# VHH binders against o26223, part 216

Target 1, 191 residues: o26223
Amino acid sequence: MKLLWTSQHIKVTVHIDGKVSKMDVLEAIKTRRSIRKYQDREVPEELIDKILDAAMCGPSAVDERPWHFIVVRNREMLEKIPEVHPYGAMVKDAPVAIIVCCDSSLEKIPGFWVQDCSIASQNILLAAHSLGLGAVWTGVYPLEDRVEGIRRLFSIPEHVIPFSVIPLGYPAENPGTRDLFDPDRIHLEKW
Key: E = the ipSAE of ESMFold2; O = the ipSAE of OpenDDE; V2 = 0.75 times the mean of E and O plus 0.25 times the DockQ between their complexes.

## First folded at step 12 (VHH)

Design z96 (framework vhh_vobarilizumab_d1)
Fold by ESMFold2-Fast, scan of step 12:
Structure z96 (fold): chain B 191 residues (1-191), chain A 121 residues (1-121)
Amino acid sequence: as target 1 above (191 residues)
Amino acid sequence: EVQLVESGGGLVQPGGSLRLSCAASGFTFSHYEMAWYRQAPGKGRELVAYISSGGYTDYADSVKGRFTISRDNAKNTLYLQMNSLRPEDTAVYYCARGPFESYIDYSFDYWGQGTLVTVSS
């Protein structure tokens, strides 16, 4: 191991008994950033499987778990997403994208599917980050033109609602993080 | 207080070039997404070019291949290099700061005063 590489690694990561620790949950949450530039590298199916497993582990209203996922690797289909999503231009350059959907036939309580699919979307972003990938949540619901555009493009049935489009890949950008802690938003006992 | 100051506008002939600058202050420039918008006389405001904090860029179809957005984080400055200018590029150009970690992108906050670009013979 070269000395400069070892010094850089020790500076960035915490050593526990001489071994590098994996990224913990708080580190993942605080350092995750939206990534819109990707390396020209395939993402293995095994990593996508791990990400989707994590996505389905979130809480849902009355355990309804209404989420379905479309995994898109086809270049022609990825290139068509910007035609129906005006802020999804980066998707055409991603090796893969996940479309988070709600199957309304799985609803047990009306309206809570939005929170369910939000939780699944955030878990995808955090899991991707923890695995060394970059991703970005591009919003679809509740913008009806985007919802219908994505539905038509991917032959999604009327009882299923596309919620978000999340391109992901190995990151080709490294944005910094910010300290967002604001104690003025914390109220003790009462407003 | 967030401040954006555009400069570099002027009168140019069709086929000419201009470089616009936006000097940013009052926030940590390197952490934010930035964009250029324009508004032509009698038209609405339209997004021209976008750059992320990490350097991802995107462009309106009307300017792809002709305009290049860039940033210099050390100087807290955003640039728009405009080549092969056309009469239809005539507009007031605005610098905008994007939202930090937005999951929905369809508007930007914080606009500068703008800089006028006129393309005519």
Scores: ipSAE 0.564, ipTM 0.768, lowest interface PAE 1.3, mean pLDDT 87

Design z97 (framework vhh_vobarilizumab_d1)
Fold by ESMFold2-Fast, scan of step 12:
Structure z97 (fold): chain B 191 residues (1-191), chain A 121 residues (1-121)
Amino acid sequence: as target 1 above (191 residues)
Amino acid sequence: EVQLVESGGGLVQPGGSLRLSCAASGFTFSDYEMAWYRQAPGKGRELVAYISSGGYTDYADSVKGRFTISRDNAKNTLYLQMNSLRPEDTAVYYCARGPFESYIDYSFDYWGQGTLVTVSS
């Protein structure tokens, strides 16, 4: 199957197999799992563009939208990430990774950029899943050594804070889901 | 009650092999990330091997190519197959349960009691 995909900049045709792209929102949220094993297969640029478009559609505090994204496809750079991120070993085996960053110069209200970048990170995971890809959020902020390691590795300026590293690719694993619903965490009318 | 019970440790000659087991109970084993840690005399605790619920594995450089982590979800058991053992592998080995869908993997809950592995010179 071929899909004609339209962006703000270019109209492209992408060949996509299966029904994962027809998943409803609730199903996508409930079935998304962290994927750490990837097929040896490139992710089309057009799919990365769709994922980043979805990432930027999240709400942000006072519409500050402080996020910037680094798209890493260079194998040598992906292989260096585990040197500064102890639990990022799967990144070297991914065809691509997205580094979610906060540009602090865009911050309008102190501290809310963390929520903004969390929202962008989760949207990347959900968008990837909906497009038949797998991804995992590997935490960077607020761990000082990881923040500075990623900053140095990717020449990130001092006013920009690396928040998360998200490798992604076509999944080579299919983990199950679990029931996470806990009614004890729901309070009606009052605590 | 969450329980992790390690077994399979013992005395072995350099170049020998040993298989450690960790029997898990009190939680849905298949949902969780699992790990093996070790602590040698006079040293801090170090991560040896990691396995995700989906089967992704990662290893410390010191054991890569020699140790294999695996899980049997039907038996609620975690394994560590240790081959080509060296004197520096001498340590107490601990089973640990990791968090479900964590975006940060630097701590583990419900560590077991440990099993001693001694590699004689």
Scores: ipSAE 0.591, ipTM 0.774, lowest interface PAE 1.2, mean pLDDT 88

Design z98 (framework vhh_vobarilizumab_d1)
Fold by ESMFold2-Fast, scan of step 12:
Structure z98 (fold): chain B 191 residues (1-191), chain A 121 residues (1-121)
Amino acid sequence: as target 1 above (191 residues)
Amino acid sequence: EVQLVESGGGLVQPGGSLRLSCAASGFTFSSYQMAWYRQAPGKGRELVAYISSGGYTDYADSVKGRFTISRDNAKNTLYLQMNSLRPEDTAVYYCARGPFESYIDYSFDYWGQGTLVTVSS
């Protein structure tokens, strides 16, 4: 039933390298891909600030907003991440990574911090893409070895849980487009 | 109609080399992430090497420095160059295709039939 899902163009205005450009929100969502190869080029702090602002604008359970972020630019620290994250090899070659964390002292409803941090992680990916950057979400929670490895590397206290590691940079690859729309997963009025 | 066909396996002596090939058809090869997995008798399936559409590569610690994954997008073919082979490399090697949009590990949606590599004196 493609007729039930007529495309609506939602326009947003973003700054890219100081320039104002317009990007369709639906286009951003549909064209974002995981990027694991980055140009040898620094990401401006201004863009990281915009990404983190977007990350904090997501909904959270009872507005608990339990997220905290560690911004890692130190090359030695980035190079150590693959030692505790088996699928994080690309992080050593990234100019910057963001570690999304949950501060459990801010949790108002048990367990919903996972959804909260998932929303923040996806917003980081979308914001990065809209600003001309590439990023990838590498999962940490709920894998105990990765959680403890990341905690030790970044001196994260016991009440804070590292959720995801997201390296980002200017993309040096283009995986292409995916068409994932499956009308068989849409049920009208009842199952 | 997606097909992945491995070839190049065989018997080789320790310290020897083999080149595996995977012929892909039924999809836009250049848009997909590709990988080589292996399964030894009595062991689970393990990732050997990964290559993204843009050429990012990743390797299992056990094969780093010895194996090289590469792709020829014009020929829709994935390769695994295996050097300095060891008896513990004996396994069935599988070609895999995936979009690699997993936030945990790598994701693959199609696998080949496999090709046997035996490293024995």
Scores: ipSAE 0.623, ipTM 0.818, lowest interface PAE 1.1, mean pLDDT 89

Design z99 (framework vhh_vobarilizumab_d1)
Fold by ESMFold2-Fast, scan of step 12:
Structure z99 (fold): chain B 191 residues (1-191), chain A 121 residues (1-121)
Amino acid sequence: as target 1 above (191 residues)
Amino acid sequence: EVQLVESGGGLVQPGGSLRLSCAASGFTFSSYTMAWYRQAPGKGRELVAYIESGGYTDYADSVKGRFTISRDNAKNTLYLQMNSLRPEDTAVYYCARGPFESYIDYSFDYWGQGTLVTVSS
């Protein structure tokens, strides 16, 4: 059994075993949108494993790979996230969320963990999209109240910094895309 | 280029109802988060309600159960149905456009000029 969903730029085919047809990388980048409305449908663990594998494949400063991930499926815990993240209301409606964290003990060069965790977060969004899922990056770092709120809620130790909360699920919305190419931002040879 | 024009404000008695409208132009309305803000005399602006491009809605606790935000993407129009109005709902109500894509907050940078709602006997 196949479910075919056609957007402006992509065709997404989901097989009964939870597998999806492969999407071109450029197509995935251009058509990914933040998704905040999800179907009442569980995401298979196999797909979460694939997404986290992709997250860990990004480059990191001097190969420090400081990222750790918390996978949250517990409904009661998902419902508490909006209490410490003011604009994370959609998280309570998602079947699963991934919290991207930095283990500061793994940091080899000061400050670059932010770029490392940004890369991991974007890879999660792209991988989810390529697998027929929708996701949204809700920012935590560097907002201190959100960092400490998430830390307390998930018992995150002092040396670990929560960076982003990414709810994901099968999309129940289809936002359009925009042509974002701006040649005025490209300078040849010199500014 | 981006324009938001509110209408529907007026004077209403406590317990009454009003429906606010916001006509949007200059952008792909259906792809954006939209919101209603208000500013009461002597107070700062506060978020009343927002609606995502996919239809997800959320409300300030003070209006939950009384106000309903909705959108008509075919008409590029945002609505706020206000029921059981109270004197403390008196404010200028602003339509606002949220980000197309953002990894931080539902920051709203584009506002209309507002429509005045006065709830008094």
Scores: ipSAE 0.433, ipTM 0.698, lowest interface PAE 1.7, mean pLDDT 87

## First folded at step 14 (VHH)

Design F1 (framework vhh_vobarilizumab_d1; at its last look DockQ between E and O 0.53; V2 from the best seeds 0.57)
Fold by OpenDDE, look of step 14:
Structure F1 (fold): chain B 191 residues (1-191), chain A 121 residues (1-121)
Amino acid sequence: as target 1 above (191 residues)
Amino acid sequence: EVQLVESGGGLVQPGGSLRLSCAASGFTFSNYEMAWYRQAPGKGRELVAYISSGGYTDYADSVKGRFTISRDNAKNTLYLQMNSLRPEDTAVYYCARGPHESYIDYSFDYWGQGTLVTVSS
């Protein structure tokens, strides 16, 4: 049994038998940080499966679930992503990346896919963190150059829109804690 | 009040080295992304180096291998070690505060007054 410490010193117990103790959802939300440095360590497929399962558990507009996921482990492809994604430099150092996409043909109501894919992306981040991994959301949509870059690189059809690239790995940095609570953003009954 | 104060600029010969410092105050330094920008005469401001709150770094291609960004959270100080300086590195260098984190691009909301670096023979 190995103990992993988060930036908040939250114990994540990883069992040798593949069972991972998940942190409380509120802890996951509060302690999650973007992680851009990764260990030289592979991410087990089982963890990716769990993350993708979580990604598909969020709500979507009229349950349209327009999301698709490209799981990228190939080193050559990972190294090419930064060439078309300037904010994705860390992807080349990640053992795996998930590209979240929208299939526009699955939209039931136009325009809500951004919320849908955002929810999926956030669930990926939270799930990864709860499993002792680090991840970062690198936005692709709506930046046209990045959208088309990723599209070309992965031969994504025209009706499918790449939305985000999320590299994942065991964290090799500890960004620490933050407090983002702002009571001035809370209005009671009226503005 | 958020304050960023750059220091360490000056005149240096080509091939020389300088170390810039940025003293931060008025916010929890350790929680924020930081960066160095520079603006050469007649040019726009450009990102030179980025450092996350966790210590991840990124560099402009023009300075990669020559410049090193670092931070000392205990001292609330950002550094830029500049080696092998070239005339084209001549610029006003600015310390910048970014968000805690972002998912789109490097974005910064506070800037220092800058420190001039002149590389000339």
Scores: ipSAE 0.753, ipTM 0.881, lowest interface PAE 0.6, mean pLDDT 92
Fold by ESMFold2, look of step 17:
Formats: sequence, structure tokens, C-alpha cells
Structure F1 (fold): chain B 191 residues (1-191), chain A 121 residues (1-121)
Amino acid sequence: as target 1 above (191 residues)
Amino acid sequence: EVQLVESGGGLVQPGGSLRLSCAASGFTFSNYEMAWYRQAPGKGRELVAYISSGGYTDYADSVKGRFTISRDNAKNTLYLQMNSLRPEDTAVYYCARGPHESYIDYSFDYWGQGTLVTVSS
């Protein structure tokens, strides 16, 4: 057991199972990029479990947690997604995709499920990145042709709304980091 | 200052080939997605080909198998090899740079002035 302390902040390191460091949260947020090219390499189920655990840790409106996830590994199904999702061409080359859905029967306050599913989708992207995977959010809702196409393809019932399709895999590209900070978007005290 | 300068347009016979170039400056070229768009007379701009920082490519159905987008990051140059050209390919071709990630469609913030490609006999 090892404890590290300083006067500006507290740093505690514990050794329980050999894990001593992970990517810093701010680094993960700043370095995550949309990855559309993947290695021909399977993604272990364990990593998908960790990603979905992270997806479900986000806040939701009055804790309604309306999200459901469809994990797609079947090659034929992955190859059909571009037929109903024009922006999803790279999905056919991914070893796995996650479809984020809203179950409207779980809504406690109408109209917030989009924020709820957006939070889950972004958590998927960040968790994948922190685990050495690349992913991209391909929008489905509110584009009606994409919503109905994905619903039809995966037999999603009418009360469940497909929100996003997120292909992921070990990256075969490295887009690098871009500085997007714009101080003109920051307003102190008022507009 | 970001600049994109297209070249290589011209008059070509149906069935012929042409190679477009786009010289990029004022940004770290290798970090950005790039694309070619075209605009035929009286029509809106349409995506022709897309290439990510790492070489993932996507094409409009009308050009698949005939056009190839590529990039040379050492030379800050984007290319479009156009083979088996048809009269319907006649358009002004624009080089475009993607500024940031998008989740519904490809997005671009800087455009060149364009280069005219005319396919006729």
C-alpha cells in the first residue's frame, strides 16, 4: 500500500490488483477523435462490458435511465447498416457496433430522453478511447429515414427509439489532436 | 491563414482521365479530414469523395470505382484521380477541409475557389 500527499492536492495510490495508472480524464476528452478505420481484430466482450457500464453511469433526467443498447457483432447485420444509414459506411468494416436506444416507457419526464441518450453515447466514445479503442458516433435520431431504417433492420419496437449507431474497434488511423478552444464562446456573468 | 488551391482541371474526352490536386497551407494538414465536392451548372454542391486523417475513404455512388481520393501528408496535398470520365462529371470541383467532428454528416469549414472539369466530345 502506498500513499502520496502534497499541500496543493491529495493523491492517493492504492495497489489492489496491479492497476496503477489510467488516462487522465481531461486528456481523454481532448484527444478523443472520430475513428472510422479499424484493425481486423476482435474486441473482447470484457471491453464492451466496461464500455456499457460507463455508458450507464451518466446522469439522466430524474434518474429515468431510458437507455438500451444493442450490441451488433454479426457481419451480415453490420454490412446492412449502411443501406439505411448513409453516414454509416464505415460500420461494415467495424468488428462491433453499439446502437443506443431510448425506451420511451421508461421516461419519467417527457422530452429529456435525447439528452439522456446523448450522455450515454458520449460516455461510450470516451470509455472506448480510454481502453485503446476508436469509435465514432453516427447520428440516427432525429433523422426519420435513419430512425425507421434502423428500427426495421433490428426489429426495434415502436416505443423504442434508435438514437445513435456507434461502430468501434482497435484504431487503424490516428487523426491527431486539434486545438478547438475559442475564448469568444465564453461569457462571464452575462451574455 | 488557411488556403486551399485546386489545380488540374480542364477539357477532357468521355472515357478519359484527369488528376486534380489541392495544395493546402496554414494548418497542420495531417490532422484534418479532407474532401472533394463538385457543383454542376444549375445544381447544388455534392460530396464526391472524403478522406480522413488516417486514410479512410468514402465516395458518392455516382463515382465509386472510377474516382480515387488520396493525400500526401508530407506535401500537404490532396488528390482526386478521375478515370472513365462521363459528361455528367462536368462541374467545378472544390477542395474542402473538415474543421471538427460531426455526427450526422461530413462537415467542412474551408473551401478552395474550385477548378473546372469539362467532359465533352
Scores: ipSAE 0.483, ipTM 0.752, lowest interface PAE 1.5, mean pLDDT 88
ESMFold2, look of step 14: ipSAE 0.469; ipTM 0.741
ESMFold2 (binder alone), look of step 14: mean pLDDT 81; pTM 0.824
ESMFold2 (binder alone), look of step 17: mean pLDDT 83; pTM 0.828
OpenDDE, look of step 17: ipSAE 0.690; ipTM 0.858

Design F10 (framework vhh_vobarilizumab_d1; at its last look DockQ between E and O 0.60; V2 from the best seeds 0.45)
Fold by ESMFold2, look of step 14:
Structure F10 (fold): chain B 191 residues (1-191), chain A 121 residues (1-121)
Amino acid sequence: as target 1 above (191 residues)
Amino acid sequence: EVQLVESGGGLVQPGGSLRLSCAASGFTFSNYEMAWYRQAPGKGRELVAYIADSDYTDYADSVKGRFTISRDNAKNTLYLQMNSLRPEDTAVYYCARGPFESYIDYSFDYWGQGTLVTVSS
């Protein structure tokens, strides 16, 4: 269990569950890659819980938090995703996928849910990476054929909008790191 | 200057084989995902085969088992081995540079000029 000890002279935080990542956040951001090959190895529920906790930590427009997540482990369902998502064949080989959705009944400012669910989706990618998993964001919204296909496959109601499908697992590939910094994209004071 | 130059097209009898090459320059080839597209006369351009910057590949259903995409990162070259060719494979084949990182599949920002493959009995 987690034990937190505080005093006015020192603050000591002890984390005993063994699940804490040691990766620096900048390292995680710089080294995360889209991973499309996965080991035949289950992802523990505890790691999925940590990933979804991270997903829900993102800011949202006026704190509307419109996101919902479908966790898919069923082999038959994972194998059906490519039927409605062209070129999404890697999803059937993943041990688990997370579908990020918007519940439009939670929307407080129209149209900002896309940013909200994008933030949650990126947090899923970074959290998975920090836990030694690989993931890839496969786009659903705003491609209407994909939106309706996923909605149909998972019985998602019409007021709920599937946004992304994120397969994840222990990686079976190692693409390495990259340097994408481009100073020409930086404008001081004006364009 | 990003350049993609296809070669290896030609006239082939049904059941025959061809190997297409795409020479790439002006970018770090190993960092990019690559694809082959084709366009038959009077048809739209369609994806044939895709290869990630790693070892992941994917194929159109119509060519799976017959075509193999590969790359040689040391030579900055993309390949398409085309076996058991059929008349419906007749098209102009294009090399395309794919996304470095994309959440929408198969976005491509540079294309070659194309190489014609004709499969005729």
Scores: ipSAE 0.319, ipTM 0.625, lowest interface PAE 1.9, mean pLDDT 86
Fold by OpenDDE, look of step 14:
Structure F10 (fold): chain B 191 residues (1-191), chain A 121 residues (1-121)
Amino acid sequence: as target 1 above (191 residues)
Amino acid sequence: EVQLVESGGGLVQPGGSLRLSCAASGFTFSNYEMAWYRQAPGKGRELVAYIADSDYTDYADSVKGRFTISRDNAKNTLYLQMNSLRPEDTAVYYCARGPFESYIDYSFDYWGQGTLVTVSS
């Protein structure tokens, strides 16, 4: 039985009036895209708080919650990030960026912090999108040059590992829809 | 089958201009990130310009202000407008297809055969 998944084009109606229409979780997941162009518009602190709240709602290994977040709004600092992060060119144009970090001293089981910070990062992306913002995950870890670059730039302690840089802003682009569903990746009961 | 075919390469004088084209087929062009790479003699392949499906663009520092990447989705064609060409721009230029989305570096899974650009007096 070929499950014909009809790609329902969920029209995300971004209401101009600041009322963030509550996007359901599936819609958020399916319609989220990396946004690399931003409006010349500040992101309210309230929205950042909501995003960070969401970032901390994910599970972690034995509830270790090793994540820390650096919220960057300073223009000079934002403009410096691309110098140490080649994939972070868009950060200079964002009104704000969140740097997700791991405090290794908070790890209870070694190595799971990558999953923990990934979950936090993904929640940031989804929350941002659900709130009418655009964001993009720019990977830092495990690329040593980027890790150390970000570390130096933000005076991050040695026991804290920068994981991702996520610029955020009101979107100034609209990427097309994508269908990433692949039934060949689904195995029933056994491989 | 995914195909990328570059064209427009040739010999040009320093300070001259050239426009490269890449004809794409075998996939929904508008959905994919695209890029131009180049490989100079004796050097590794390097990213020259990137364009997202949203038309967001990024450039290598060496070509900023001189090169412009663009796309025509209706024609399934990628372009690279190269102005103020320099001898150091001499390379084989490759068209590349990227994923829908990446959180790391621009990675590409399909490449054209390349087109040679020679900048010489």
Scores: ipSAE 0.496, ipTM 0.795, lowest interface PAE 0.9, mean pLDDT 91
ESMFold2 (binder alone), look of step 14: mean pLDDT 83; pTM 0.838

Design F11 (framework vhh_vobarilizumab_d1; at its last look DockQ between E and O 0.21; V2 from the best seeds 0.00; counts 0 for: placed apart)
Fold by OpenDDE, look of step 14:
Structure F11 (fold): chain B 191 residues (1-191), chain A 121 residues (1-121)
Amino acid sequence: as target 1 above (191 residues)
Amino acid sequence: EVQLVESGGGLVQPGGSLRLSCAASGFTFSSYEMAWYRQAPGKGRELVAYISSGGYTDYADSVKGRFTISRDNAKNTLYLQMNSLRPEDTAVYYCARDSHESYIDYSFDYWGQGTLVTVSS
């Protein structure tokens, strides 16, 4: 059992059998950082499955679950994403990316799909981190040029809205942690 | 107090080189992503180069292959090596600290006063 100590004191237990010990949820939340450098290493399908499972476990408005996921491993496609996504430069270096989309036909109440897909996207980030992977949320919606760029690139139907592109891989960087707690943002009983 | 102080600007001929430095203080430099911006006369401020705390780098297309962003965490210093300078590179260059976690673009919360780079024959 190799304990990899990150500068963030994240204990990732890597089992010889390839099983990655999941970190505590609070630890995952507090220590997660955007990762934009990846190892030249493939991400096992099993881990992607676990991440997608987590992505679908979040709440949604009246349980509408409007999300769809495109899993992209093709190098040519990954390399094309930065052409339509200026903040997506790191995607070309990732072994895999997940595109989170909304199927508008699944909406039960208009407008809440943004929250729904946000929850799914955040769960992807947290799950990836807890599994020893690095990821970054590269926003697509509501920027029209990015939305249409991704739509065209992946032949996404008009009723489906690309929301986020999330490259994933084994981390090749170790960002430090930040303390983001701000007591001034906490109000007791009233503003 | 967070402080960013740029240096290294000046007059240079086309094809010349400059190295900018940004001295950071008042925060844990190694934990923050950093960037260089520039603002040319009459133009908006634009991202030139970005560097993560882990060494990921990104560049504007206009400077790719010519500029290199780097950092020395031990010295709390950000660098921009500028080679093959062109007149269109003339601008005030700013050092910036990334805020934290932006998902649409790089976001910065602190800026230096800037250093002027003039490329002219």
Scores: ipSAE 0.373, ipTM 0.730, lowest interface PAE 1.3, mean pLDDT 90
Fold by ESMFold2, look of step 14:
Structure F11 (fold): chain B 191 residues (1-191), chain A 121 residues (1-121)
Amino acid sequence: as target 1 above (191 residues)
Amino acid sequence: EVQLVESGGGLVQPGGSLRLSCAASGFTFSSYEMAWYRQAPGKGRELVAYISSGGYTDYADSVKGRFTISRDNAKNTLYLQMNSLRPEDTAVYYCARDSHESYIDYSFDYWGQGTLVTVSS
């Protein structure tokens, strides 16, 4: 352990000596899979903080940054999510879930918040993967029954729109890589 | 229209081998994850073997070391080599196209008609 001392207005940073193994960004994008089976192992608060920091690094329409996040660890609450989200059954087995929301009062350009929250959601998936966690995006918006159910369950205000529920944990499955490149989807200069 | 047609099932003695085939049409086979499932009488369907579009494979614990999944993307065909067969392997075997990466989890899971494998008891 190294202790660094700085002026009274700058926080003291402690570093743990060791090599940090980081995944190349292209490798992370290509190897990330939807993970729906998790170990019975708690996810440290530190990792959730890093994931949410990454979520907030994405671009947004005119820098509106409309996102809010609800971190859910309470077992009873996690077990209730499938009651209002019929395809979210794996959430009951996750140690933690993140609900990505839009605060419509922060929207500066109408209709772009969906892209903004999609960017944040994908960043959560990639950051979790890079930290050795598995996650899956379970869609809420624009399915009205899911939006209303999640809003009710978590006491989300009317001006805030739940967008996605992302359970995560240490993975208990490995679906492997895919070969999805399709050159017919690529159009040079024109359609 | 998506079509999955299994073949190669039959009656075998314990310890025997069978090779199942699944002919795929109506979609870009090489772009999809594929799996074999089985359903014994009175039971639900269970995963047997999985192969990603990139060639990664995984197996149910009950068949590891005995079964091998493979694919031939040039022929749009999925295979299951079944060795050291046991009476508990008796089931209808289904070829399936997987929608594992759907984020709304609504899927039109496509299954073949199944091929019966019976291991003598």
Scores: ipSAE 0.407, ipTM 0.715, lowest interface PAE 1.4, mean pLDDT 86
ESMFold2 (binder alone), look of step 14: mean pLDDT 84; pTM 0.841

